VHH binders against o26223. Designs and how they scored, part 192

Target 1, 191 residues: o26223
Amino acid sequence: MKLLWTSQHIKVTVHIDGKVSKMDVLEAIKTRRSIRKYQDREVPEELIDKILDAAMCGPSAVDERPWHFIVVRNREMLEKIPEVHPYGAMVKDAPVAIIVCCDSSLEKIPGFWVQDCSIASQNILLAAHSLGLGAVWTGVYPLEDRVEGIRRLFSIPEHVIPFSVIPLGYPAENPGTRDLFDPDRIHLEKW

## First folded at step 12 (VHH)

Design x41 (framework vhh_lunsekimig_d3)
Fold by OpenDDE, second read of step 13:
Structure x41 (fold): chain B 191 residues (1-191), chain A 121 residues (1-121)
Amino acid sequence: as target 1 above (191 residues)
Amino acid sequence: EVQLVESGGGVVQPGGSLRLSCAASGFTFDDYYLYWYRQAAGIERELIAYITSGGYTDYVDSVKGRFTISRDNSENTMYLQMNSLRAEDTGLYYCARAPFEEYVSYYFDYWGQGTLVTVSS
């Protein structure tokens, strides 16, 4: 499935100065958007370190912390990701991607690793946004074709499960903000 | 095929009222957020109102208290009741299906062709 790119005139606010915005947590959550267009600009290692630090600060089931991270900067590898990930087209245009994985050998209880890696992935997105970067969560697990594709591409051991691919870069689009509040999804006391 | 068709535009005097309709087809209407945009001459298209699948609504400040967005899921139609119209409300009004952000997929906006609203004395 090829991502149908519709050319919507998105007002591109190019953040030229890469200044780390002093964004509070609520602002980060509310204003974060998936970014799929990136500037031709490298992301400093220091920012990646901060993002990865944030990724490891989330809770995990019984503190199992099963996550591993592959940081990908190699252009050839970035360009190959879309071949195994149908919705990963933007990865080839990103200066860097983080692949979030689970080491199953670190699980203390079965099954909660999905939640653990989800939390880590979301923290990556929020941290990136707070640092003036754009990112998008491209789902790998539980789609077997994507899991195996990423596994093979990056020589990931069998006991390690690729979970998500998150391209990052300075944003070359501004999709604006939207309110996703839906009161129909809120149930009081009972369903 | 996803379609959005606006209607109800016309010429009205300041202080007048219009009701716009957006007829949707080709998708599950109930699942989507819907938006009204407008574009005045020489100005970029702007969001003016939206309604969630559950009926929650919000507006830009310039139309608050004057415009009401609603939807009839049984008819696959969204409405914009416009009261107390002003000259600055003149423009082409568009219906849009909002993009959905997902970690597995992304749905893009669909737009209607627009309906012209002219507020003039």
Scores: ipSAE 0.032, ipTM 0.288, lowest interface PAE 4.9, mean pLDDT 87
Fold by ESMFold2-Fast, scan of step 12:
Structure x41 (fold): chain B 191 residues (1-191), chain A 121 residues (1-121)
Amino acid sequence: as target 1 above (191 residues)
Amino acid sequence: EVQLVESGGGVVQPGGSLRLSCAASGFTFDDYYLYWYRQAAGIERELIAYITSGGYTDYVDSVKGRFTISRDNSENTMYLQMNSLRAEDTGLYYCARAPFEEYVSYYFDYWGQGTLVTVSS
């Protein structure tokens, strides 16, 4: 993977740490909500680069890091995602979407790419939230009709598997926070 | 415990109006997207409108300007105001909920039983 070095791109992780967020990690995790309504406002490429750098910093099985990302800003392409049955309803309203993909040629251990791409997807959601953006994970894999639809729409090679589509933008809704801690789901020492 | 109960269907002439209600109970109403689906004879169940917890709405093109979805969080009820009804609006109307925090998209964990709307022509 090579990210182009320009004033619009952040190439090294140490620069991200100095520029990222006004909330700590725990706060970001606890207050992140799915956001499906966005302002009609462009997201700067620098913020997308920060989000993708964060996505690539997750753990992966045997450090295989099989993820690839497609950044979609083209309005006509975004409008077609929900029209391919069935896809995420709010993608067309977003100024940008990230498609998380697995390059199966990078896989070192069978099946763990799903966890790897899940980690990358969640890191995108958390990073977006920490930067004042809203995002939502719309599932693609393992639903075969969605996998094939996204593959055709974005000319994805057969050895690459689209995993999720994540629209993002400046939020136009605020659903508030949830209190989900359930001690009945915690077992000490044994079931 | 969790219930979605539709009402307000009936027989109406073309150009008429109906107001459908979906009464919800047994859950935190504002944690869910709420949807109206239509099942017409011989065709698959289709989405017609939805409303988010924040009150944002969207519609399929065929009903835009004619149908209005709304919610009353104090009464845990969602409504569909249907104006300028056409023969093609005939069908069973279902309300459905989807969790606000989920990543499958269009995964509904509860459906109502449906209310029949017949537009005679």
Scores: ipSAE 0.503, ipTM 0.745, lowest interface PAE 1.2, mean pLDDT 85

Design x42 (framework vhh_lunsekimig_d3)
Fold by OpenDDE, second read of step 13:
Structure x42 (fold): chain B 191 residues (1-191), chain A 121 residues (1-121)
Amino acid sequence: as target 1 above (191 residues)
Amino acid sequence: EVQLVESGGGVVQPGGSLRLSCAASGFTFEDYALYWYRQAAGIERELIASITEGGYTDYVDSVKGRFTISRDNSENTMYLQMNSLRAEDTGLYYCARAPFEEYVTYYFDYWGQGTLVTVSS
């Protein structure tokens, strides 16, 4: 039995002026968009701290919390990321990027770290958006070339797995609104 | 049915200009990133330019400063303005669609048939 859901048109408001928007969690989720254009403006450390705090608040398998975060502000390093990450072109234009990693030595149950780091990455995106920043999740794992590229570039130990690269900045674009609700993907009680 | 149709190709002298168009239909144009590819004779198809749904653009080095990718969402059309054309720019030019909200990129699910650009004296 399919639920008949009516999709509400959600207006995506990108705050180009970098003002901290007070969003409830549902609004943040629904209005978040990937942002790939950034203002020539530095992101305050306070905002990064808030974002990282949010990143660490998500659940993890048996509370293993295997995540580590590399905060990259160095312009030279930001400019090198696209060399090992083909989709990372926008990273060179961002004032800061967060690399989400897994320390495999912290895993209590093998394999769930992907979910843990995904949750952390998504929280980064949501927190950034709620704070008036734009961000985009650029996938690293499980693409071996990207994993090893980022590993080498940032001298990441073998037991630590780079998972995602997330450039952040004050947004300089507005991708508009997007309704992603699909009632056909909802199944009641059984498939 | 999703369709991408390229146009605007032709014969031009070195240093000349052309404007290519990619007309899209059968999908929500504004929700997708678009790409220009080209294929020269005997050479593998290469990505030359991209534009996201938000208007972020990127170019390969060989076309930077000469080519400009743009889109008009109201017309469901992507463009490639090509200036200062060179002989090495000769080839079939293709437009492609990809979802750009995904953290996994460079998945192209639809291609046009291509338009021929010939740069010759």
Scores: ipSAE 0.234, ipTM 0.650, lowest interface PAE 1.8, mean pLDDT 89
Fold by ESMFold2-Fast, scan of step 12:
Structure x42 (fold): chain B 191 residues (1-191), chain A 121 residues (1-121)
Amino acid sequence: as target 1 above (191 residues)
Amino acid sequence: EVQLVESGGGVVQPGGSLRLSCAASGFTFEDYALYWYRQAAGIERELIASITEGGYTDYVDSVKGRFTISRDNSENTMYLQMNSLRAEDTGLYYCARAPFEEYVTYYFDYWGQGTLVTVSS
């Protein structure tokens, strides 16, 4: 964790009109949407630390936990991301982005790091949503041009693979949700 | 079958106006974000305007205040109102649909064929 242990261990309580508001796990999963428009408002470091704590709590293959994270707040660096990730234009307007990386030296079983880093990425999205923030997963791996561009831009070593770039901030849009439940995709006992 | 069909392009003098339409069929229109892209001959395709499911709009700086994107969910149609047109606005204009909750980023599963806008005197 980055700074104060007491702040890292204090539960965040949301108060709305004197009423304590709390999102349960199913609500968070069902209502999370990709957010690409952000308020011009700083995200406290304490919230980033909570999000990264949640990211590291996911399961990993053989407990390899290969993930590393780069937190980017520098506006000049955020503005350079679209040069190497041409569809990452919204990142320059975000107050912060997290780059999820795999340290290949930590890999215990070939190929499962992709699933490990996917789990970490989704946990970042869910944790951000639960804390009143919006985020979006912008794909890097397995697109080799994006992988190499992000590596060079952030001085990432050769043994580390950038997996995703996740801009986040206080949302400036409120997209609706839709019912995605499809019983035709559920098979009982056999295919 | 999912289809996006652009119309409304043409030849116009500098300072003129055009209204582009993107007619959609084969999907639940209201559930998708839609985008306008343009491409001039020999130049990379660029995103110029977007509209989300909730009606939130965004524009590239060069068209802000001159172009207006809108949608009519009852007609399954997206529009681009273009005012104060300039020679540099000349190009092919494409509408595109983004899949719901995709993470490749600006990966579009369907594109129109484009409509040509020519601004000349």
Scores: ipSAE 0.558, ipTM 0.766, lowest interface PAE 1.1, mean pLDDT 85

Design x43 (framework vhh_lunsekimig_d3)
Fold by OpenDDE, second read of step 13:
Structure x43 (fold): chain B 191 residues (1-191), chain A 121 residues (1-121)
Amino acid sequence: as target 1 above (191 residues)
Amino acid sequence: EVQLVESGGGVVQPGGSLRLSCAASGFTFDDYALYWYRQAAGIERELIASITSGDYTDYVDSVKGRFTISRDNSENTMYLQMNSLRAEDTGLYYCARAPWEEYVSYGFDYWGQGTLVTVSS
């Protein structure tokens, strides 16, 4: 049994067999933070697999599941991402990044892919957190310069749209918890 | 300074019950997951139960259904209710906290001094 650290003061237990016991889904959601600093540690492939599995478990419009994922571990490529993503500086310090993409040819209804890929991206973040990793959602779409930059960098076909870049790693920072509940954003029955 | 102080150990007959306590101080109790470990004679220390800051609990199979880990954040205290105790449950029971300050090296814990549980007829 191994103990992992989260971005919060939550200790994660990872079993030798790869099973993880850490937190329930609400705890994961509430305690997740964007992590932009990472330890000099590799992320096991098993964890990436679990994260990607989670990424594919979200709903999609009419079950179109348009998402694709590029897993990037190559240091040279990771270091190039910030060149085309001005807010992706932390990617160069991450041991791995996941690029979430949409294959537009899989769309059954145009436009919903943004929601689909958002759900996938959020699931990546939650799964990472629940596994004791830190991650951050760096937006690519809909900014054309970032979209094209990532496209060129990774030779992504024209019909595939890069959506987000999510660096992951063992956290090297602790941003603390937040209370984001805002009752003013809740409207009953009508606005 | 982080401190964990276990109490509640003692001698009990098989089938009996004990409730262990771990009083914590020196850190923000609510933020941390806590653990119970035990060490029997001649055996390596083993994790037996965990509770996250959000009260998510987990148990090793050998104690599942018999032991209950809980926490009272208002009292900075973690508990281990042990029912249906067996001879094999005999050992020194430790409270542990993840050393967040040293999160760069996962697997390390802060430990109490332990409380002895003896299950004997």
Scores: ipSAE 0.006, ipTM 0.262, lowest interface PAE 10.7, mean pLDDT 86
Fold by ESMFold2-Fast, scan of step 12:
Structure x43 (fold): chain B 191 residues (1-191), chain A 121 residues (1-121)
Amino acid sequence: as target 1 above (191 residues)
Amino acid sequence: EVQLVESGGGVVQPGGSLRLSCAASGFTFDDYALYWYRQAAGIERELIASITSGDYTDYVDSVKGRFTISRDNSENTMYLQMNSLRAEDTGLYYCARAPWEEYVSYGFDYWGQGTLVTVSS
C-alpha cells in the first residue's frame, strides 16, 4: 500500500497492519484510489458498521437521508452480481459488497436523492480507505437494465432504487499516486 | 487522435488458438485499464477480460483458464491469448480503455473497430 498517514490535524484513528494510525482528512481524500483486487480475508463486521455510520453522516437535501444499504457477504449472491452488472466482474472476488439504495418514500425534494446517494457512496469509499480497506464504486443508476437486474437479484421493492454496488476488502493492488490540481478550472470573481 | 486498433481475428476450428492484439496510440497507455469485450450475434456486448495499469487481471467465468490477457507498456499494446476455443467464443472482439478512477464501468470513451473471431467445424 502506498498510503501516507499523518496525525497533525485530525482526530481520526485507523488500524493499519495491526497498528493504530491517525489520518489527515486531506491525505485520505488525495490518496484514496479505486481498488478492484482483494485479499482472501474477511472484513470484520465492526469495520462495516463504522463505514455505514460514516455513510449516513453525509449531508442530504432537506435532511431527507433517503439511503438504505444492503450488505452482501454470501459468495453465491456476490457471484451473481456480474450477471446483472456485467462490468462489475470484480464484485464476485470481493469478500463483501455494499449496495447503496434510495427509498423514494423518504424523498422530500424530488430528484436530489441522486446527490444524496452519491455523497453516501463517496463516504463509503473514504471510510473504507481510512480503515485500511480498498473499495470501488460500480455504477447502477441511471442504467435501467442494471437497476432492474439488481432489484430482482436482491428482492428490492419497486419504491426503492439501487444506486451503486461497492465491493470492498483488504487491497491486493497498489495503484500509483496522481496529482490532478488544475488551476485552469478555477475562475476568480467571474467566469 | 486517440486510437485503439484490434487485429488477430480469423477462422479457427474448435479447440484451436488465436492471439488478438490491441495497438494503442495518442494517450499515456500506462495510465489506463484496458478491456476486451465480445459482441456475439443477438447478444449484448459483454466484458471478457480486463487488465489494470498494475497488471492485475480478471476474466468472465466462461473463459477462465482458457484466455490470458496481457499488456506490453513499451509497445503500447494489449493482447488476448485465446486457447481451447469453443463455438460460443464466436463474435466481434473489441478493445476499450477506461480511466482508473471512474464509476460507470461503461464510460469507455474510446473503442476499437473490432476484430472478428469465428470458431466453426
Scores: ipSAE 0.403, ipTM 0.724, lowest interface PAE 1.3, mean pLDDT 85

Design x44 (framework vhh_gefurulimab)
Fold by ESMFold2-Fast, scan of step 12:
Structure x44 (fold): chain B 191 residues (1-191), chain A 121 residues (1-121)
Amino acid sequence: as target 1 above (191 residues)
Amino acid sequence: EVQLVESGGGLVKPGGSLRLSCAASGFTFDDYAAYWFRQAPGKEREFVSAITSGGYTEYADSVKGRFTISRDNAKNSLYLQMNSLRAEDTAVYYCARAPFEEYVSYYFDYWGQGTLVTVSS
């Protein structure tokens, strides 16, 4: 692991295309979109550090915090991901990807690592968006072939489970906002 | 209610051109990425091209430079302009949609029934 912590770990404001930008939490949640097209532009290591700091700040069952992360920048390795994740073709075009993993030796309560790693994955997506980057969650667990393929490709130990692959970069597409609020899914007091 | 209907397939000579269309109905088209796949007899279904709701495109190496995917969100339509056609392009062509905000990346929830393209003299 080479990740170097910066001086700021509890809030993030960064230059977006050279400009300081801020987004409130509700705006970030409502405007985040999956981004599958990236500029041919490197993501600074400092931004990856901030994203991973945010990833580790999620709630965790019995505070087990079983997540580990692999940061992939090597183009040859990124180009091999579609061989073990057939519908992850966009990953090879990203400047960087984060693989979210569960270290099963850190489990304190059976089965809740899935929720823990889901929370970490969503925090990566939100943090990336807040920093002016685009990202997409490509699922690995519970698809057995993808789990084993990613494990072999990145030399992941048997006790560690790859959960998701998240390519990210500066966005080269701009999907519009969605209106998803559905009051019919809200039940007052009872089903 | 969701439907994808392909049209424009037919017989064409090598070196010819053909334009496929896919008409989408029953959903908000611009919330979905749209795909063209093809399947020749005895072969697996092959990716041809994809277009995101924002209009960014991807192509299989075998068709790159010859085919152009496009969409018209106002008309709920997907297109594939096929130029410099080869015998190897002979296949049934399918349009498919993929939910744009999904994380599995293997579930195309709706497919068209396909349109046959035959490249032959």
Scores: ipSAE 0.349, ipTM 0.659, lowest interface PAE 2.1, mean pLDDT 86

Design x45 (framework vhh_lunsekimig_d3)
Fold by ESMFold2-Fast, scan of step 12:
Structure x45 (fold): chain B 191 residues (1-191), chain A 121 residues (1-121)
Amino acid sequence: as target 1 above (191 residues)
Amino acid sequence: EVQLVESGGGVVQPGGSLRLSCAASGFTFDDYALYWYRQAAGIERELIASIKSGGWTDYVDSVKGRFTISRDNSENTMYLQMNSLRAEDTGLYYCARAPFEEYVSHSFDYWGQGTLVTVSS
């Protein structure tokens, strides 16, 4: 793959077999898979910045945008995550992880921050996939032990709630495509 | 009621072959990743092979080229074909299922009872 610089803002274009490859929104949504195995390869800061920009573009209740993000590249810190998140073992093998947090001081309507942070988490997964990376959402909130463990490990203030831990990297597995369309779940006009 | 039932274990001489089966019931088989684990005496359980819902496979290095994992979604069964068996392959073989696209846990929610494989002279 070749990266092209096309302006003050870098435009990433993937060239495969002499043709430009483009993943549209529907393709990204339909082909995104959870990835838990990563190549031993650094993820450029430029791609992380693009992912976080996409994360902050999601809708939020009354436009409260309560999300904050911690970017973790330090190997020692990544290796400590499984101690406080028992199902985060794959994080130690990722080159980077993003912790999605809610700053409760930004909350304008009680309780909707969970939906806001879910939207931000999904946007991270989709953006990563569109850029040729793999990622997986590992749940933190509402499991109190994980919330407090992550808070202590990353010195997160008491008014901030860690929501999810998302390791990402260049994928070292390909689980294939799922066919999940179920017309029995679609109701016209009434239940 | 979710069940995973292993079969096909036995005693075999070095260099021999065995085929293990894992018969599944009580869930939509096609939606789950399936795994083979091995537990040798005095050693913690080790992942041997995996197969995702889309058919993608993965193996631990010690069995690559010797073992083949497969699944038959119409029969709700996963297989492990074991060739060129070595004394080190001796152990209790378990199948396990895990929801692949989930964000709460990385734990396996169901395990079978295990089937014993003994490779000896």
Scores: ipSAE 0.116, ipTM 0.553, lowest interface PAE 4.2, mean pLDDT 84

Design x5 (framework vhh_vobarilizumab_d1)
Fold by ESMFold2-Fast, scan of step 12:
Formats: C-alpha cells, structure tokens, sequence
Structure x5 (fold): chain B 191 residues (1-191), chain A 121 residues (1-121)
C-alpha cells in the first residue's frame, strides 16, 4: 500500500473572521470523508445557502436540473428519520439534514435524474467539507421502503422522488484521509 | 468470501497487556477501513479503535493512550495492542471492515467471530 505524502499533512478548511481558508478542489476531493458524528453546534443558514447554491451548479442531463431540496432542522423530524432509514441513525444527532429530491415533472430524458441527483449530492458533500463542515450521504433511492418512508415522513408528493438524506454539522470525528489510487484500474489505449 | 479471524484474547490481570490480531482474507485489505469493536456482557457493541486505509487512527476516549491500532497490509492483518488493562475492558473484541464511505449502508458490514478478553484478578 502506497501512502501519498500529502495524506498525512492535509488540513481541513478553516473559517477565520467569517472568511473561509481556500481549499484547492483536488485537496477537497481527496480529503473529504463521510462524517457521522457532529458537534452540538448550530449550522448558520448562510452556510446552508452556499451549499445548496453549489449543489445546483452541477452538470445535468439536457439541462433538466430536476433537483429539489428539503432542509430539515426540526429535532423531532430528524429523530424520526432512523425509523424509515435503517442506516440513518446518525441523522438524529445532526443539527441539520438536506433531503435531495427529484421533481419528475422537470425530467426531460427518462432515467438521467439519478445521475443529476448523484451530482447534486456529491456537490453538497464537497461544499460542506470546503466550509469546515462534515456530512454523509445516506442512500434512499432505489430502495423502495426508504423512498416511501421518507416520502410519508416529509409529505413529499407522488411526482417527487426522495434520492438521498445528507445530515451535516461541524465534525466531531476525524477519520483522516485515504489512499485509493489503484493503477490496475487504468488501461492505456485499450482494455 | 470475506473472512475475519480474531486471536490473542485471554485472561489477564489488571495492569497487564494483550495484543489482538485479526487475519483478513477475501478482499483487498489495503484499500479498506478497519476497526475494533467490543461488546461487554449485557451491553451493546461500541467502537474501540479505527484505522483508515491511509493509516489515520482514532480511538474511543476510554482507551486513548492505552490501546494502539495498527495494520500490516503485506500480511492482511489488523492489530490492537492493549496496555494498562482495566476490569472495564472485559468484553468480546470484534474485528470489522467495510466501506466507511458507503452511501447505502453501515460503515462496517463484515465482522469476525470475536475474541474474549477478561480482565480480572
């Protein structure tokens, strides 16, 4: 196993006087980790707005941009998510969660909304990391029990499909960085 | 296919030391997150120590400074060096692996059978 030198010395983004320390895009991608433990600390609305702005900037199939977002801060509602999402236990301890949804009425080409919502979900994770927050993508679609559970819990209409639940907050854990580069997965000129 | 086999547990007196080993097979060990969990009689499972594929380690507050997690990727083996053992460390210790970055399910999906550590005089 080859460890990258930078993986031992990479620091998370730091907020100073409301200013964010600049994190290179490659650094953000390589140092982002799933965070499932959060400080008991409120996330300002301004940061959620920045994250959602970033979520909407991803590429989209035929520019359909079918994503809608539900921002959940209500403690009672956050505590109910684990009842319909078996791997969402950490959500009840998060200060906020974002539910990424597809509005099927905005779909221009069948099936590509999954890629659209995946792009939005990853942008949420990267933007949160760049702002000094931690987040984790907990999958909903295509697991029908989770889709229907989340739909019922948040009064989501039939033409809207809940795709992912992303709790976020200031991190209370630091899993560090991973070395995942595998040259055996790279083929030059042909398979 | 995935197999995790723990060893090294036993009876030890307070203040003693034990080294647990976990032999892994059936997956690309070097690219997976590894963890030690424990379950005391009548209690739920708790995370004891964690090591990333990149070598980052983290520990439960109760064991910081006493336990050291490490891995040997060439031997596909995970270790837990346990020093200054206390009666409250008595538990079955489990080796675990899984996709901590999974967006579908639990952070650790594969578990060994466990190895019993008893700390008593």
Amino acid sequence: as target 1 above (191 residues)
Amino acid sequence: EVQLVESGGGLVQPGGSLRLSCAASGFTFSSYEMAWYRQAPGKGRELVAYISSGGYTDYADSVKGRFTISRDNAKNTLYLQMNSLRPEDTAVYYCATGPYESFIDHSFDYWGQGTLVTVSS
Scores: ipSAE 0.383, ipTM 0.711, lowest interface PAE 1.4, mean pLDDT 86

Design x6 (framework vhh_vobarilizumab_d1)
Fold by ESMFold2-Fast, scan of step 12:
Structure x6 (fold): chain B 191 residues (1-191), chain A 120 residues (1-120)
Amino acid sequence: as target 1 above (191 residues)
Amino acid sequence: EVQLVESGGGLVQPGGSLRLSCAASGFTFSSYEMAWYRQAPGKGRELVAYISSGGYTDYADSVKGRFTISRDNAKNTLYLQMNSLRPEDTAVYYCARAEFETYISPLDYWGQGTLVTVSS
C-alpha cells in the first residue's frame, strides 16, 4: 500500500521571511495530517531551521521553555529507532527526524514541561505542513521503555527527557482532510 | 463499542469479480478513515485500500486499477469492489477503522475477516 500524492494537495505559498501565505492558520490546522510515507529526497537545513524556530514560539508555563531538539539525519541512527520504539518503523524511511526533549534543569514549575513539549511537537507538525512537508508525532514519554531506549541510543543525559520522535520529509501520501466537528462537545456557559 | 462485520467473500475463478461489504456500528462512521487489509496464507497483513472521511482513496500497487474502495455513510457501510481477480489475491480480507492521527499507537479496529479464494 502507498498513499499517493496529488498535485492539488498543496497550492500554497508560505508567509515566512516576507513571503505571502495563501494557507491561513485555521486552514493549516484543519488540513494537517500525520504523514508516514516520504519521498527519497533530502530536506534542506533551511527548512529544518524554520520548523525549529516555530517550535520554540509556543506558550510555556512560567516561560520556562524547557525544550531542546536533536536533529537526526544519519541513516544508521534513523534505522535503529524502530528497535527502541515499536511504532516508529516509518522513521527508518524518513530523511530526517526531530527528537523533542525536556531539559529538566530549565523547569521552573514541576510537571508543566509535558504541556510545553506537546505544544512544541504540534508546532513542528504545523510548521512542516505549512512548508510542504509531512510529519508524524510518535510518542515517547511517558512510556519508560521508549524513554530509556531513546536516551541510550542518542546519548541523552539523565537530566534530559526525550518526549517525542517526529520523522519528516516530502510527503509520499495524501490522506485528505477529516470532518471532526462535534457540537455535542460544546457546552454554553455551564456543563 | 466499535463493531465491524465483513461479508461477501467466497470462491471465484481467476478473472472474476467479488464485492466485499463491511457493516460498521458503535461510532460516527462518516467521521473516520476506513481501510481494507488482507492477510494471505503465510504472510503478514497488508493495507489494500484506504478511504478518508473526505472521500480521498488510495490503493496498494498490487491492486491499483482492479479494486475500488467506496463508502455509504447513510448505511454505515464500507465496500471493496474487486475485479480481474488473480490467485495472488487469495486472502482473508479485513475491514478496519484507521486512526492515523494517534501519536501513541495506531489504533486499527478490525473485523473478523472474510475469506476470498481465487482458484484455477
Scores: ipSAE 0.400, ipTM 0.707, lowest interface PAE 1.4, mean pLDDT 86

Design x7 (framework vhh_vobarilizumab_d1)
Fold by ESMFold2-Fast, scan of step 12:
Order: sequence, then structure tokens, then C-alpha cells
Structure x7 (fold): chain B 191 residues (1-191), chain A 121 residues (1-121)
Amino acid sequence: as target 1 above (191 residues)
Amino acid sequence: EVQLVESGGGLVQPGGSLRLSCAASGFTFSSYEMAWYRQAPGKGRELVAYISSGGYTDYADSVKGRFTISRDNAKNTLYLQMNSLRPEDTAVYYCARGTYEGYLDSYFDLWGQGTLVTVSS
């Protein structure tokens, strides 16, 4: 039976290795998982470009857009990340990683760059998922030893702050779906 | 209600093997990363083995090649298979729960009571 009672779903069309996939925005958000195991398969440069384009489209405080990105594909460099980020062991097995950085010279309002770079990091995770890739956000800021370790390893200047390291690749694991809706955290009109 | 209960500890001779189990209850086990820690007499707690919800594993250098961490999501159970046991493996072994989607490493928010493993002749 065909009826008019069914709501129209929001459809997003994305290119994946020359194919198109459709993913509802809510489905993308709800099904994205942190992926730490990757296939031994190269990620095409055009997919990285699409992910970074999406990362730069997030909101920022007073539209300051302080983010810069380092794309790491060099195996020797990827293998050195766990030496300065002890819980980033999965990075050495990823085909590529993106380092999200704040260029403090682009800051218009002090302190909001953390939210800005968080938004860019989440957009990288969502964009990767929409393109059939898996990724995980590994924390750098505000852990000073990791900030300075990553800075030294990638020759990052003093006015630039490494915020997160995001390895990504074609997923070699499926952690399943989460059910996190908690109505007790929703307050109507007042606390 | 939300708890982890370890079992399988005991006395074994050097070169022997044991399998530890950790029964999880009161939460959706499959959504969490899990780990085994140990604490030997007079020492601090150390990470022995780690497993993500998707099966990524990591091991302390001292146990790599001898110990295997695994999980059974249908049974809400975490395992540690310990082979080629040495006297220096003597410790209380703890099961711990972390969040798989944590963007800052392995912060563990729930611990079991521990199970004693003694390796001696």
C-alpha cells in the first residue's frame, strides 16, 4: 500500500571510489563509529580532499576558521606517532592520518579555537564515514607532552597548536550500532 | 547492578596456563572497550592487554606472544588466555571497562574486584 503519511527523508549523495552512496544525515551521525583497524588499502587523494573540504565547512567563533591540517601518508612518520602519543598505536597501521591544528594567528577571539578544532575533527569523522572509510579521533590537546611531541615530530611552528591526530582508512572492523538516547537528559522549558 | 566479576585465577606451576573470565552485567557490553590490568605485590597497576569493541588488541611487551585477550559479546564476557606463565606473572588481575568512542584514550570507569594468579612450584 502507497500512502502520503511517510515523511520525506533527507538524502545526501556522496562519491565513494567513483560510485555514489546515499546516507541520511541522521543515519550518518548515529552509525558513525570509531574505527581502529584498517584494510591494507590506499585511500585515494581525492577522498582526502573531500574530507578536508567538509572539515573546513564547520562553524567557528566569529567565523575565524583557525584550522590547518597536516596529511601524513609517509609510513616512517606514521610509525613514529606512537612514540609521542603512547595510545595512538593504531596510527602506525593506518594508510593515512590527518593532524588537526590551530593557527593562533587566525584567532579573532581567544580560547574558542578548541571548539573550532573539535568541530573540524568531528566533520572529518563524519565525512570519512559518509565516504565508506573509518576513522578515530585520538586526543592531543590539552596534554602538553603530546602537543610538544607532535610539534617536534612534524616541525610545527610555535604559533600553531596540534589538536588531534585522526588515522583513517577502509574499515577492517564493525563495532555495531549504539543506542544512547537518554530522555532524562532532556528538560522542557526549564531545568 | 552495573558490575564486572572476574574468575579463573588460581595456583599454577611455571610453564602452565590459565584462562581468566570477566562477566559483565548491567550495561551494553558490546559498546565498550575492555582491558586486563594486573597488580603484583609492592608494585602499581599495569595494563596487560586491551581490546576494542571491534577487536583491535594491544599487549604489554612483557606478555606479548604469551597472552591473548578476546571477547564474546553474545555472552557479555571478556577473556584472558595466559600461556607459558612465569613467576613474575604473579599478581591480582583486574577487568576494566572503557568507552569505545572516547576521543581521549582508555579512560576506564568500571573495575572488577580482581582475581589472584599465583605462579609457583
Scores: ipSAE 0.318, ipTM 0.658, lowest interface PAE 1.6, mean pLDDT 86

